# Designs tried in a protein design chat: miniprotein binders against q5jf28. Part 34

Target 1, 318 residues: q5jf28
Amino acid sequence: MERERLIKTVEAILRGAGYRVARLDLKGSCFDLVASRLFLLLFIKATVNIDTITEEQAEDLKRLAKFFKASPLIVGLRSKSGELEEGVVYERFGIYALRPETLYDALLNNELPAVFAERGGLYVRINGELLRELREKHGYSVNELAQLLGVSRKSLLNYERGEQAVSLDVAIQLEEIFDEALAEPIDILRAKVEADLNVKPETPLEREVFERLKKLGLGLVKVKKAPFNAISTEDDIRLLTGIDERKTRSTIKRAEMVAEVGRIVNSGGVFILEKTKAEVVSEVPLIPKESLEEVKDADELIELIDKLKKEIKEKLFS
Below, E stands for the ipSAE of ESMFold2; O stands for the ipSAE of OpenDDE; V2 stands for 0.75 times the mean of E and O plus 0.25 times the DockQ between their complexes.

## First folded at step 20 (miniprotein)

Design u1 (at its last look DockQ between E and O 0.81; V2 from the best seeds 0.76)
Fold by OpenDDE base, look of step 20:
Structure u1 (fold): chain B 318 residues (1-318), chain A 103 residues (1-103)
Amino acid sequence: as target 1 above (318 residues)
Amino acid sequence: SPEELEKKIEELERKAEELAEEIFKLLEEAYRLTGDPELIEKVAKLIYRAMFLLFRVEYLAQELREKGDPELLKKAEELLREAEKLIEEARKRLEEIKKRLEK
């Protein structure tokens, strides 16, 4: 119940902020929501306890975010240490984690959080150049200001260089001394993450399909914890690619989810099966792997996909 | 007793769920009436604040189940009452907007 309310709340916040949103009902997925507004794209994992995200989910979430030039986010309520604080950015596996309140303020109030949690303390990044200018303007030496703040000379010099985050208590003292905001906001909507895009296929069928798609000129990004098995890409072509041995109820549900995600991330979808008749589910073609032998390149594959979509649309409306 | 405490926790969780369902209905009604977030901003803010309080109620209910601290029960009941007030205020404001749009 609590998780479902959390997801619905996050969806409502995103919609209220004017995002187009797709929601996934996929257990174990690395994201539960994908949202787009103008040039912003968000992949969101919603979890009551942020410490329940697995490393595999986090790596796939970062992989999707890196590939689509999106920001990954974890939205949660608590951790192993207790309730998450409002206005505080946490981190799990290099992904920002925050409360729905903090997301609300960022999206609807245009208030980005400045406080982050590390090692059980609260910290901020400060504008080090501004700190130096203010220090010099008020006539403080590095030693005098460091003594006033209760910090080392080395720490103050590291603050002025932007090389070290400041404790929240010291940041508050600095803002009180200078009567000026020094804390730098954390742009959670444009988070840059590193990810390995070179993940190997897991099954014999995935290996066969990947080798065939590579022969068509497509690059492949394997994803483990999504409704698709890979992203197939060449230049402007992006296909959310499912790979299954057989058509199951799970295949149909994942194809429906791929259609919804595809609309948000401006990408097509296809499922490649070991054994199937060509069909379309929610505008997502299900094709036999042998159909990949009938096409020469990625453009002919797109033409095949578009032809199948058209033929089925004509049959449904005829 | 531990059994009486569990019944109180279950009642808190049930009430929080009922209020959360009402919150989503109010949000759906608000968006249906205008589709303009700016026009419903004040109502939406109250509704979201109420939802955020309900998440804290659920946290406190869990902590109460784990720790058995009766002060957590009082805090949860206070937050629940605050959420009920916010929902009622949001409902009143939504009805005012509805009456304005029907004119």
Scores: ipSAE 0.735, ipTM 0.895, lowest interface PAE 0.7, mean pLDDT 91
Fold by ESMFold2, look of step 20:
Structure u1 (fold): chain B 318 residues (1-318), chain A 103 residues (1-103)
Amino acid sequence: as target 1 above (318 residues)
Amino acid sequence: SPEELEKKIEELERKAEELAEEIFKLLEEAYRLTGDPELIEKVAKLIYRAMFLLFRVEYLAQELREKGDPELLKKAEELLREAEKLIEEARKRLEEIKKRLEK
């Protein structure tokens, strides 16, 4: 109930800020929402306790974000240590985590957070060049200002060089002394992430399908915790690619989610099944794996996909 | 007593859930209205504030079950009352906007 309310709240914030949004209902998925506005793309995992995200989920979230040049986010309410604070950025597995209030402020009030949590407390990065200018304008030596703040001379030099974050208490002291805004915001909407895109197939069928797709000239980015098994790519082709033994209710729901995600990330979708008659679900073709032997390259696969979509559309409206 | 405390927590949670359902209905209604975006934005801010307060109420309810501290119950009830006030204000303003559009 609380998690579903959190997801609905995040969706509402995104839509209110003008984002196009796809919401997923897939247990164990690495994301619950994907959203796009202009050149911004966000993949969001919403979880009440941010410490429940698994390493597999986090790595897949980062893989998607890296591939699509998107910013991953965790939106939550608490950690193992208690309630998350408004305006504070936390980090799990290299992904920023924050409260919905903080997301609301960033998107609807244009107020990016500046405070981050680290072991030992709350910290702020400071505009070091401005700090140096203000110190010199006010006639302080490095040593004099360091003594006033109760920090080492080395620490103050590191602050001015931008090499060290300042405790929240010291940041407040600096802004009181100089009456200037020194804190630098954290750009949660354009976070850079690192991810290993080389992930092994999970099943024999998946391995077989990946090998066939590679023979067609497609590159593959495997994910474990999404409505699809991989992203199949060549040049400007992108296919959210699902793999299943046969069509089930789960397969249909995943294809519907792939269609929604595809609209947000401007990608096509396809499901490759061991047992099926060719059909289309929500503009996502479901094809038997043997169809991959009937095409010679990625362009012909796209032509097959487009042909199936056209044929089903004609049957529906003819 | 523990039984009386649990009944109070359950009533708190019931009221919060009912208010949350109303919150999403009002927010959808606010964003469906045409007209003055600045007025609609002000109404939406009241609704979002109430929504955020309800997350805090839910956290306090959990803490109350763990700790049994009467101050946590008082705080949760205060936040719920504030959320109710925000939603009543939002409802009044939304009705005023709707009356203006009828004319």
Scores: ipSAE 0.755, ipTM 0.906, lowest interface PAE 1.0, mean pLDDT 89
ESMFold2 (binder alone), look of step 20: mean pLDDT 81; pTM 0.795

Design u2 (at its last look DockQ between E and O 0.78; V2 from the best seeds 0.75)
Fold by OpenDDE base, look of step 20:
Structure u2 (fold): chain B 318 residues (1-318), chain A 103 residues (1-103)
Amino acid sequence: as target 1 above (318 residues)
Amino acid sequence: SPEELEKKIEELERKAEELAEEIFKLLEEAYRLTGDPEYIEKVAKLIYRAMFLLFRVEYLAQELREKGDPELLKKAEELLREAEKLIEEARKRLEEIKKRLEK
């Protein structure tokens, strides 16, 4: 109940901010929402407790974000330590985590958070050059200002170099002394993350399909915790690729989700099955693996996909 | 009693759910107004603030179940009343906007 309300609230915030949003109803997915507005793309995991995200989910979320040049976000309400604070950025597995309130302020009020939580304390990054200029302008030596703030000379020099974050208390004290904003906002909407894109296929069928798609010139990014099994890519071609042994109710649901996600991330979808008749589900072709032997390259595969979509559209409207 | 406390917690959770459903209805009705400056300024902020209060109520209800502190109950009931007030104000302002757009 609480999780569903959280997801619906985050969806409403994103829509209210003018994002196109797709919602996933997939248990265990690394993201629950994908949202796009202009040049911003967000993959969002919504979880009541941010400490429930698994490392595998986080790695897939970062992998998707890196591949699509998107920002990954965790939106939650609490952690193991208690309720999350408004205006505070947390981190799990190198992914920013925040409350719905903080997301609301960032998207609808254009107010980015500046405070982050680390090791049970609150910290801020400050403009170190501005701090130095203000210190010199007010006639403080490094020693005098460090003593006034209750910090070491070394710490103050590290602040001025941007090499060390400042405690929230010291940041407040600096802003009070100089009557100027020093806190650097955290751009949660343009987070850069590192991820390994070279993940191996998990099943024998995935291995066979991956080898065939590679022979067609496609690069493959394996994803474990999504409605698709991989992203197939060559130049401008991007295919959210599902791989199943046979058509199941799960295959149909995942194909529907792939269609919705594909519209947001400007990517096609395809499911490759060990055994199926060629069909289309929500504009996503389901093709037998043998169809990959009939095409020579990635362009011919796209032509096959487009032909199947057209033939079914003609059958539905005839 | 522990049983009386659990009944009060369940009542908090139930009320928070009912209010959340009302908020989602208001958001659905207001969807066409998402680009209206008056909606953004006067209504949306109230609706979202009410929803955020409900998340705090649910947190307090869970903390109350775990810790049994009666002060958490008082605080949760206060936040519920505040959320109800915000929803009522938002509904009133939304109806005013609708009437303005129908003229």
Scores: ipSAE 0.778, ipTM 0.913, lowest interface PAE 0.6, mean pLDDT 91
Fold by ESMFold2, look of step 20:
Structure u2 (fold): chain B 318 residues (1-318), chain A 103 residues (1-103)
Amino acid sequence: as target 1 above (318 residues)
Amino acid sequence: SPEELEKKIEELERKAEELAEEIFKLLEEAYRLTGDPEYIEKVAKLIYRAMFLLFRVEYLAQELREKGDPELLKKAEELLREAEKLIEEARKRLEEIKKRLEK
């Protein structure tokens, strides 16, 4: 499959650039890969056609990126208009979208893209103060340079003030005239996004569990399109929190994914089920919701989680 | 004929998939080796170029189903052959690195 190959290609690029990577196999998830290196954290949705991403997926991707102070990315091959161009940054729902070749250049060649697609064509943001200084140093008036570039005086003033991007053709002309780099790169590795973190529980069980977790002093960030239902947090505590009625094959697979994601984002994991016997899957405890009544605060919940992990580990190696 | 065209498209897609599996094995081998990091990086670049060409082959296969243009088929076959050549070159260079490390 083309999509599976795309995910594997992105994973290879990330690993080749020294990132630790977790890959998800969850249909409809808001991300397919999460990757970290030093001070960088990326949440990546890989999709052949970038126009298939839903608003719910995009909002959850932005929620995760905002909460973890990560950069969200879409890596794709085409849009409804045709193939994406190498070296060009697109946007969907406020998230940068780009080809795997562009990601490769950014991570393995230290060549951040500078060209972005907008209605009307390809554009570049330039260092407007440097443009003004170069124009004055070379003796051009605003009107003279605008005439040379074939743009209005107003546009040139907007370029110098940093208020308007230039077309790619104008950017090329400027580099030819001044023989200096003016293009400002797009920092796809540290993108800032806005997200609404106030999302309501989806089921009565989720509402009940969230209310109990809040009584323990935990805050909650709900997501809909991830292997977990929420992030439970207080101070330095971070728990990727799953919620299910019972243990199923799906629950086990999601717990395994939560464990892998947790290693990348330095967070613990837990699944809270309406009915189960306490157990551990891949270092992620699965506990019945009644266990939340047996602890008094977030610290005791962490103690319960750690105790379960220790007990199961001892049974396996006894 | 439409049946002959679809058969050729399916062959393109099959060959691309087989080559992609080899590409990922070769990348893993390249990054596992130690020695001259600059030379290994140049080999990896060949492998990534091949990988990117395969995405273009798949796009052309889709366009070929919609348009039936013989020039699209010719282009897709050229890109696939280029990817195969890049991988053959990468394999040869990796084998040379392995021999150097044995000594």
Scores: ipSAE 0.710, ipTM 0.889, lowest interface PAE 1.1, mean pLDDT 89
ESMFold2 (binder alone), look of step 20: mean pLDDT 79; pTM 0.764

Design u3 (at its last look DockQ between E and O 0.23; V2 from the best seeds 0.49)
Fold by OpenDDE base, look of step 20:
Structure u3 (fold): chain B 318 residues (1-318), chain A 103 residues (1-103)
Amino acid sequence: as target 1 above (318 residues)
Amino acid sequence: SPEELEKKIEELERKAEELAEEIFKLLEEAYRLKGDPELIEKVAKLIYRAMFLLFRVEYLAQELREKGDPELLKKAEELLREAEKLIEEARKRLEEIKELLEE
């Protein structure tokens, strides 16, 4: 299957589940889809082979997910070890990876996966308290149940404490012995990830713009593998911020993508250029860096952005 | 024969691609209609289900090429027929929505 077909399928699954979706056509981006429904926000990297995601892409994907309180996902078909199984959660760089089928079941059937792959085996997390209660109710000692399962006493005690995942085979045996579901589902839609939000600017122009935006009161989250260069933030203000030396065809395309992403993540967009005339592309202002000297704070910057959007809208309809 | 199997796989892939192109057209049409949002959503759900089935057909065709398991061929042909039915139902419902908009 081609990457394009995979992305279209994942988009279809998300839209079929009632998500608002923006698709990115950006080579090397850390995400290909962003999707929102109610309180759920997803950043999705779609790749046929999940081992093709770079650490830099994964770190940016986690950074975006952490900042927006979203879940990051990798959707793919295979790894370097073989095809991905349906109903199994894989992991790359602390990001859940799964098949389109597993995503379909989670979003449309409300069936969260319980099985995860680690080190070439399949495992399940079990409710350890329930396991203990069931063991005691059926009159098994820790030694008797451990012997029946073919596990160590220490392993069974770690299962009952929730400190150790159970092999899929042992989980199946436990469910057969007690006639009760013990497997804990993996909430792939609300994955919590850690990320460093304190990434330095890469270019001299990014450094200059970042220092100016900081003087306006804005916090900055650098992103490397997105259509924008940073997120600028102060309280309720969130701006997907592009930074370029000059207006190019790439600048225009990235501004269009920033507009689409901005609608999904409820955020404005702006591009700050070293040299440009003020203009608007798909409701995203392109402003010269000198315009940052004309504003005193973040609120005045938002007012400038809104004024530019209004003036261009009036010119297009006049 | 292996050659007959490859021809059947290529035919499955071709049909799945043709139906996928039709699905995308139907989806674009459904989103352009200024009809009842609930009716459009029902049609969209059929279209998305069909697209997911076609994805599975394409995947099974690839697995069939790799493994040569005749059971995968039967399953792929069954899913393809189910997708065709869903597309036809979606098309019919879109026409019903258009007729209601012209009245």
Scores: ipSAE 0.409, ipTM 0.738, lowest interface PAE 1.0, mean pLDDT 89
Fold by ESMFold2, look of step 20:
Structure u3 (fold): chain B 318 residues (1-318), chain A 103 residues (1-103)
Amino acid sequence: as target 1 above (318 residues)
Amino acid sequence: SPEELEKKIEELERKAEELAEEIFKLLEEAYRLKGDPELIEKVAKLIYRAMFLLFRVEYLAQELREKGDPELLKKAEELLREAEKLIEEARKRLEEIKELLEE
């Protein structure tokens, strides 16, 4: 209930900021929301306790963000040590984590956070060059300012060189002394992340389908914790690709989610099944794996997908 | 007693859930209006503030189950009342915006 409310709150914030949003209801998924606005794309995992995120979920979230050139984000309420603080950025597995209030401020008040949590407390990165200029303008030696702040001379030099973040208390003191903004914001909306895009197939069926798709000229990015198993890609072709042995209720639910995600990331969707007749669920074709032998390249696969979608639309509106 | 405390916690959670539903409905109505963006922004801020208070109420309810501190109960009830006050003000402001648009 609390997690459902958190996801709805994040969705509301995104929509209020003008984002188009797709919301997922999939247990164990690496993201709950994907949202776009003009040139911005966010993949968001919403979780009440940010320490419950698994390594596999985090790596998949980073894979999706890297592939789509999107910003990954965790939105949560607490960690194992207690409530998350408003305006503070945390990190888990290299992904920024923060409260919904902090997201609200960034998107609807144009106020990016500047405070981050690290071992030992809360910190701020400051404009070190400006700090040095202000110190010299006001006539402080390095020793005099360090003494005033209660920090070592070495720490102050590191602040000025941009080699060390300051504690929140020191950041407040500096801005009070100089009456100028020194804090550097954290760009949570354009985070760059590293991800290992080489993930192997999880099942023999996946391996077989991946090999057939590669023979059609498609590259593949495997994910484990999403409504699809991989992204199939060549040039400007992008297919959110699901793989299942047969059509089940889970297959149908995942296809519906793939359709919604696809609208946000401007990608098509397809499910490759070991046993099925060709059909379409929510504009996502479900085709037997043998259909991959009926086409010679990625363009023909897209033509097959488009043909199936057109035939279903004609029957519904006849 | 533990039984009386659990009843009060359940009442807090039920009230918070009911209020959250009202908050989401009110926010959707605000987004649909074609009124003055500055006025709509002020209404939305009240609604979001109430929404965020409810997360704190839920956290306090969970802490109350673990610790049983009556001060946590009083704080949770105070925050819930504050959230209720915010949505009442937001509802009033939204109706004012709707009346302006009928002209």
Scores: ipSAE 0.740, ipTM 0.902, lowest interface PAE 1.0, mean pLDDT 90
ESMFold2 (binder alone), look of step 20: mean pLDDT 83; pTM 0.818

Design u4 (at its last look DockQ between E and O 0.94; V2 from the best seeds 0.81)
Fold by ESMFold2, look of step 20:
Formats: C-alpha cells, sequence, structure tokens
Structure u4 (fold): chain B 318 residues (1-318), chain A 103 residues (1-103)
C-alpha cells in the first residue's frame, strides 16, 4: 500500500515536470519507473525502505543507467536507521537515494539538494575558492575563522582547497557569517555510475540465444532484474531482448512492459523463445530461437521483426 | 490502554487510506484540465503537500505500534488534520477552475 502510493507519487511528480514515463509492475525488478525529457533519462527504483534494495538490483540499475546514459535513482521513505530527511541525499551501492519531497523540489521547484548523509552525520560540499575569498574580504585569518566555526586549522584549509565537505552545522554557520551561498548542489539528474557489464547468461537457453545473437553481430548487455534478459546492440540498433522457454502469462506481461520501456528509451523489443509460433504482443515480436538461424546478420533480424509487426497490423485492419 | 491505543491507530489508518484515494483522484483531475497552468500548479502543490504529510502519518503509525508512545499518536493526528485541510482547499480551487472552463 505504502509502496504503491510511493510509486504513484513519483510517477505524478515526473509527469507534472513534463517527463514521459513508463511504470513497471514487476516484482524484484531493478527499476519501477523510467522517464525521459529531452536529454534527461532517469531509471528509478521506488522502495519504502532503501535498505531492501539488493546488490543484484543495484548493479543492474547501474548497468541500465550506464548503457542508456541515464541517471539512476532510488526514491524512498526510510532506511534501517529511521525516516529519511527531506533535502538529504543518501547513497546505496553508489546510487543516490532520496525522499519524494526531495525529487519534487528538484523537478518542480528547480531546487537541487546539497546536503548528503555519511556515517557521522549530514554534510555539504562547498565552493572552497569562494570561501577563501570571503574569508579574506572579511579580514579573517585561517585560525580566526576556524575558531569561530569550532574546527581545526587543518580542516579549514581542506575546505578552502575543496578537499573536504563541511558538516551541515558548519555550512549554516558559514552562510550566517558571510551571507552568501556556498553550498554546491548534487546533480541527481545527471549522476554517472560505474558498472560491470560482464554478466554471464543465467540459463543454457540464454547462453545459446546469446551466442546466436553474437554471431549476427550484436553485442549484449545482460541484466538479471528487468522484464528483459539483455539489451542487444549494434551501432544504433537497440533491442530490449527477452528470453523464455515458452509463452506464458509472465511472458506476455513482460513483453507489454518491454514495449512501454522501449518507447521511453527509444528502443525496440523482441522475445526469443525455445518453443513458440511467431507472433506479436504489444508490438513486441515473440519468435522461436530457430528464426535466428534464418537471418544472416543484425539487419535481417530487424527486417524480420519489422515484417512481423507489419503483418499483424495488416491482419487487424484488412 | 493498549486496546484503546490500537483502536485509535486503526481509525487513523482508515482515515489516511480514505484521504489517499481522494488525493490521487484529485491529482489526476488537476492534470487533465486545460485550465490556467498557474492555477492548476497551485492546486497540485496543495495536493503534493498532503501526499507528503500522509507518508509521515504512516511512518508515525508504524512507530506507534512498535513503541506505544501516545505523543506519536497526537503528532500523527495533527498531520492527518493538516492533510485533510489541504485537500479540502485543493478540491475547492479545482471546482472553481472547472466552473470557469464550463462557461
Amino acid sequence: as target 1 above (318 residues)
Amino acid sequence: SPEELEKKIEELERKAEELAEEIFKLLEEAYRLKGDPELIEKVAKLIYRAIFLLFRVEYLAQELREKGDPELLKKAEELLREAEKLIEEARKRLEEIKKRLEK
């Protein structure tokens, strides 16, 4: 109930800010929402307690963000230690985490957060060069300002050199002393993350399909916690690629999700099954793995996909 | 008493659930209207403030069941009342926008 309200709230914030949004309803997925606006792309995991996200989910979220040049984000309400604070950025597995209020402020009030949480408390990164200029203009020595703030001389020098963040209390004191904004915002909309893209196939069928796709000239980025198993790619070709033994209710639901995600990330979709008739679900072809042997390269695979989609359209409207 | 406290928590949660259903209905209506964007944004802001208060009410209800602190109940009831006021104001303003558009 709480989670559904959270997802609905995040979706509404994104749509209110002019994003196109796809919402994913898949248990265990690495993301719940993907949203785009012009050059911004966000993959968002919404979870009431941010400490419930698993390492596998986080790594896949980072893989998708790295591949699509998107910003990954966790939106939540609490951690194991209590309620998340508004305007504070947390971090799990190298992914920013924050409350929906903080997302609202960033997107609808154009106010990026500046405060982040680490062990020991809340901190702010500041413009160290501006701090030095303000100190000198106001006639403070390094020692004098350090004493006013209750920090060591060494810490103050580190602040001015940009080598250390200040505590929130010190940041407040600095803005009171100098009457100037010193805090540097955290760009949650353009976060870059590192991800290991070397993920092995999970099943013998996946291995077989991946080998066939590689023979066609496609690269593969494997994911474990998404409605698709991989992203198949060559040059500008991008296919959200699902793999199943046969068509089930789960397969159909995943294909519908792939279609919706694909519209947001400007990618096609395909499911490759061990046993099926060729068909189309929500503009996503479901094809038997043998169809990969009937095409010679990635271009012919795309032609097969397009042909199947056209044939279904003509049947429905003829 | 523990029995009286649990009944109050249950009533709090029931009221919050009813308000949450209205909140998302109103937000959908606000975004569907072709009215003045500035007026619609003011309505949406009231609705979002109410949503955010309800998240805190749910947290306090959880804390209350785990810790049994009656002060948390008072805080949760205050936040719920504030959310109710915000939604009534949002509903009134939305109806005014609708009336202007129907003319």
Scores: ipSAE 0.753, ipTM 0.904, lowest interface PAE 0.9, mean pLDDT 90
Fold by OpenDDE base, look of step 20:
Order: structure tokens, then C-alpha cells, then sequence
Structure u4 (fold): chain B 318 residues (1-318), chain A 103 residues (1-103)
């Protein structure tokens, strides 16, 4: 119940901020929400305890974020150490994690958090150039200011270079001494993450389909913890690609989710099955793998997908 | 008794759930209204503040189940009452907006 309320709250915050939102009802997915507004795209994992995200989910979340030039976020309420604080950015597997309150302030109040948690302490990044200018303007030597703050000369020089974050207590003292904001905000909406995009297919059928799609000119990004199995890409072509042996109730549900996600990330969807008749579910074609032999390149595959969508739309409205 | 404490925790969790369901209905209603955007935003802010208090109530209820500290119960009940007040204020303001749209 608590998780469902968390997801609904995060969805409401995003919608209230004017984002287009798709919600996934997929257990074990690396994201529960995808949201788009103008040039901002967010992939959000909502979890009550942020320490429950697996490394595999985090890697897929970063992979999706890197591929779509999106920001990945974890939204949660607690960790193993206790309740998360408002206005504090946490991190799990190189992904920012925060409370719904912190997301609310960032999206609806335009207040980005400046405080981050590391190793059980609270820290801030300071504008090091401004710190130096203020120090010099007030006539403090590096030694005098370092002594006043209770820090080493080396630490103060690292702060002025932007090479070291300061403790929250030292940041507060600096702002009190100079009567000026020094804290650099954390842009959680434009987080840059690294991810390996070269993940191998897991099943024999995925290997066969991947080799066929590569022969059509498509690049493939494998994703494990999503309603699709890969993203197929060539230039402007992006297909959220599901791969199943046979049509199941799970295939239909995942195709519906792929349609919703596809609308947010401006991408088509297709499911490639070992055995099926060609059909369309929520504007997502289900095609047999043999159909990949009838097309020469990625453009002909898109034409096939669009033809199937059109023929079924005509049959439903005729 | 431990059994009396568990009943109080279950009652807190139940009340927080009932309030959360009402809150989401009010929030959906607020966003559907073609009223003054500034007034709707003020109502939404009250509703979000109430939701955030309910998350703290649920956290305190869990901590109370684990630690058995009676002070956590008092604090959870206080936060729950504050959330109820915010919801009632939001409801009143929403009704005022509706009455203005019907005129």
C-alpha cells in the first residue's frame, strides 16, 4: 500500500509540474514512471526504501537514461539508516535518490537541493571562485579563514578550487561569515550518468532476433528490467523491442506499457515472437520473427510496422 | 499491552489509508477544475503537505511496531490530526472555488 501511495504522489507531482507521465505496473522494473516536459525527460524508480533497488535495476535505469538523454531518479522515503531528509540528495549506484518533498520543491517551487549525503554526513558543493573572492575582499588569509572554520589550510584551498565538498556545518559558517549564498544547487533534473550500452542478449531467441536486427542495420541496447527486451535504433529510428517465444497475457500487458512509454519518449514499439500471427496490441505490432526475413533494412521494417498499424485501425473502424 | 499497541498501530495505518484515498480524490478534483490557477495551486499545496505528513505517520507507525516507544504513537497521532486539518481546509477552499465557477 505505501509503495502505491508513493507512486501516486510522485505521478501527481510530475503532472502538477506539467509533465506528460506514463506509469508502469510492472513488478521488478527498473523504473515505475517516465515523464517528459519540453527538453526534460525523467526515468523514475519509486521505492519506499531506496536500499531495495538492485544493481541490475540501477544499471538498466542508467542505461535507459543515457540512451534517451534523460535523468534517472530514485524517489523514496527511507534507507537502512532511517528516514530520508527533505532537501537532501542521496545516491545509490550513481543515481540520485530523494524524498517526494525534495522532488516537489524542485519541480513546483523551482528550488533545487544543495545538500547531499555521503558516508553518513551532510555536504555541500561551494562555488570555490566566489569563496576565494569573498575571502580576499574581507581581507582574510587562507590560514586565518581556515582557522576560523576549524579546517586545514589544504581543505580550504581544495574548497576554493572546487575539488572538495564542504560539510554542511562549514557551509553554514561560510554563509554566516560572508552573508552570501555559496552552496551550488544539485541539478537532479539533468543528471549525467555513465552506463554500458553493450549488454549481450540473454536467451537463444534474443540472440537470433538481435543478429537479424543487426543485419537490417539496427543497433541494439539490451534492457533486462523493462516491459521491452531491447531498444532497436538507427539514426532517427527508435523501437522499444519486446521479444517473446509466444503470445501470453504478459506479452499483451508489456505491449500496452510499451505503447504508453513510447508516447513519452517519442519511440515506436514492436514485439517479435518466435511463433505468432501478425496482430496489433495498443498500436504495438506483434510480428513473427520470420517477418524480419521479408524486409531488407530498418526503413522497410518501419514501413511494415506502420502498414500493420494502419490495416488494423481500418479494420477496427470499418 | 503489545496487543493494544498493535491495535493502535493498525488504527493509525487504517486512518492514514482512508485519508490518503480522500486526498488523491481531492487532488484529482483540484486539477480538473477550470478555476483560478493560483487558487488551485494553493489548494494543491495544502493537499501535498497533507500527503507528506501521512508518509511520516506511516514511518512512525512502523518505527512504533519495531521499537514500541509510546512517544512515537503520540507524535504519529499529532501528525495525523494536522493532516486531517489540512485536508479539511483544502476541501473548504475547493468548494469555494466550485461555487465561484457556478456563478
Amino acid sequence: as target 1 above (318 residues)
Amino acid sequence: SPEELEKKIEELERKAEELAEEIFKLLEEAYRLKGDPELIEKVAKLIYRAIFLLFRVEYLAQELREKGDPELLKKAEELLREAEKLIEEARKRLEEIKKRLEK
Scores: ipSAE 0.786, ipTM 0.919, lowest interface PAE 0.6, mean pLDDT 91
ESMFold2 (binder alone), look of step 20: mean pLDDT 82; pTM 0.806

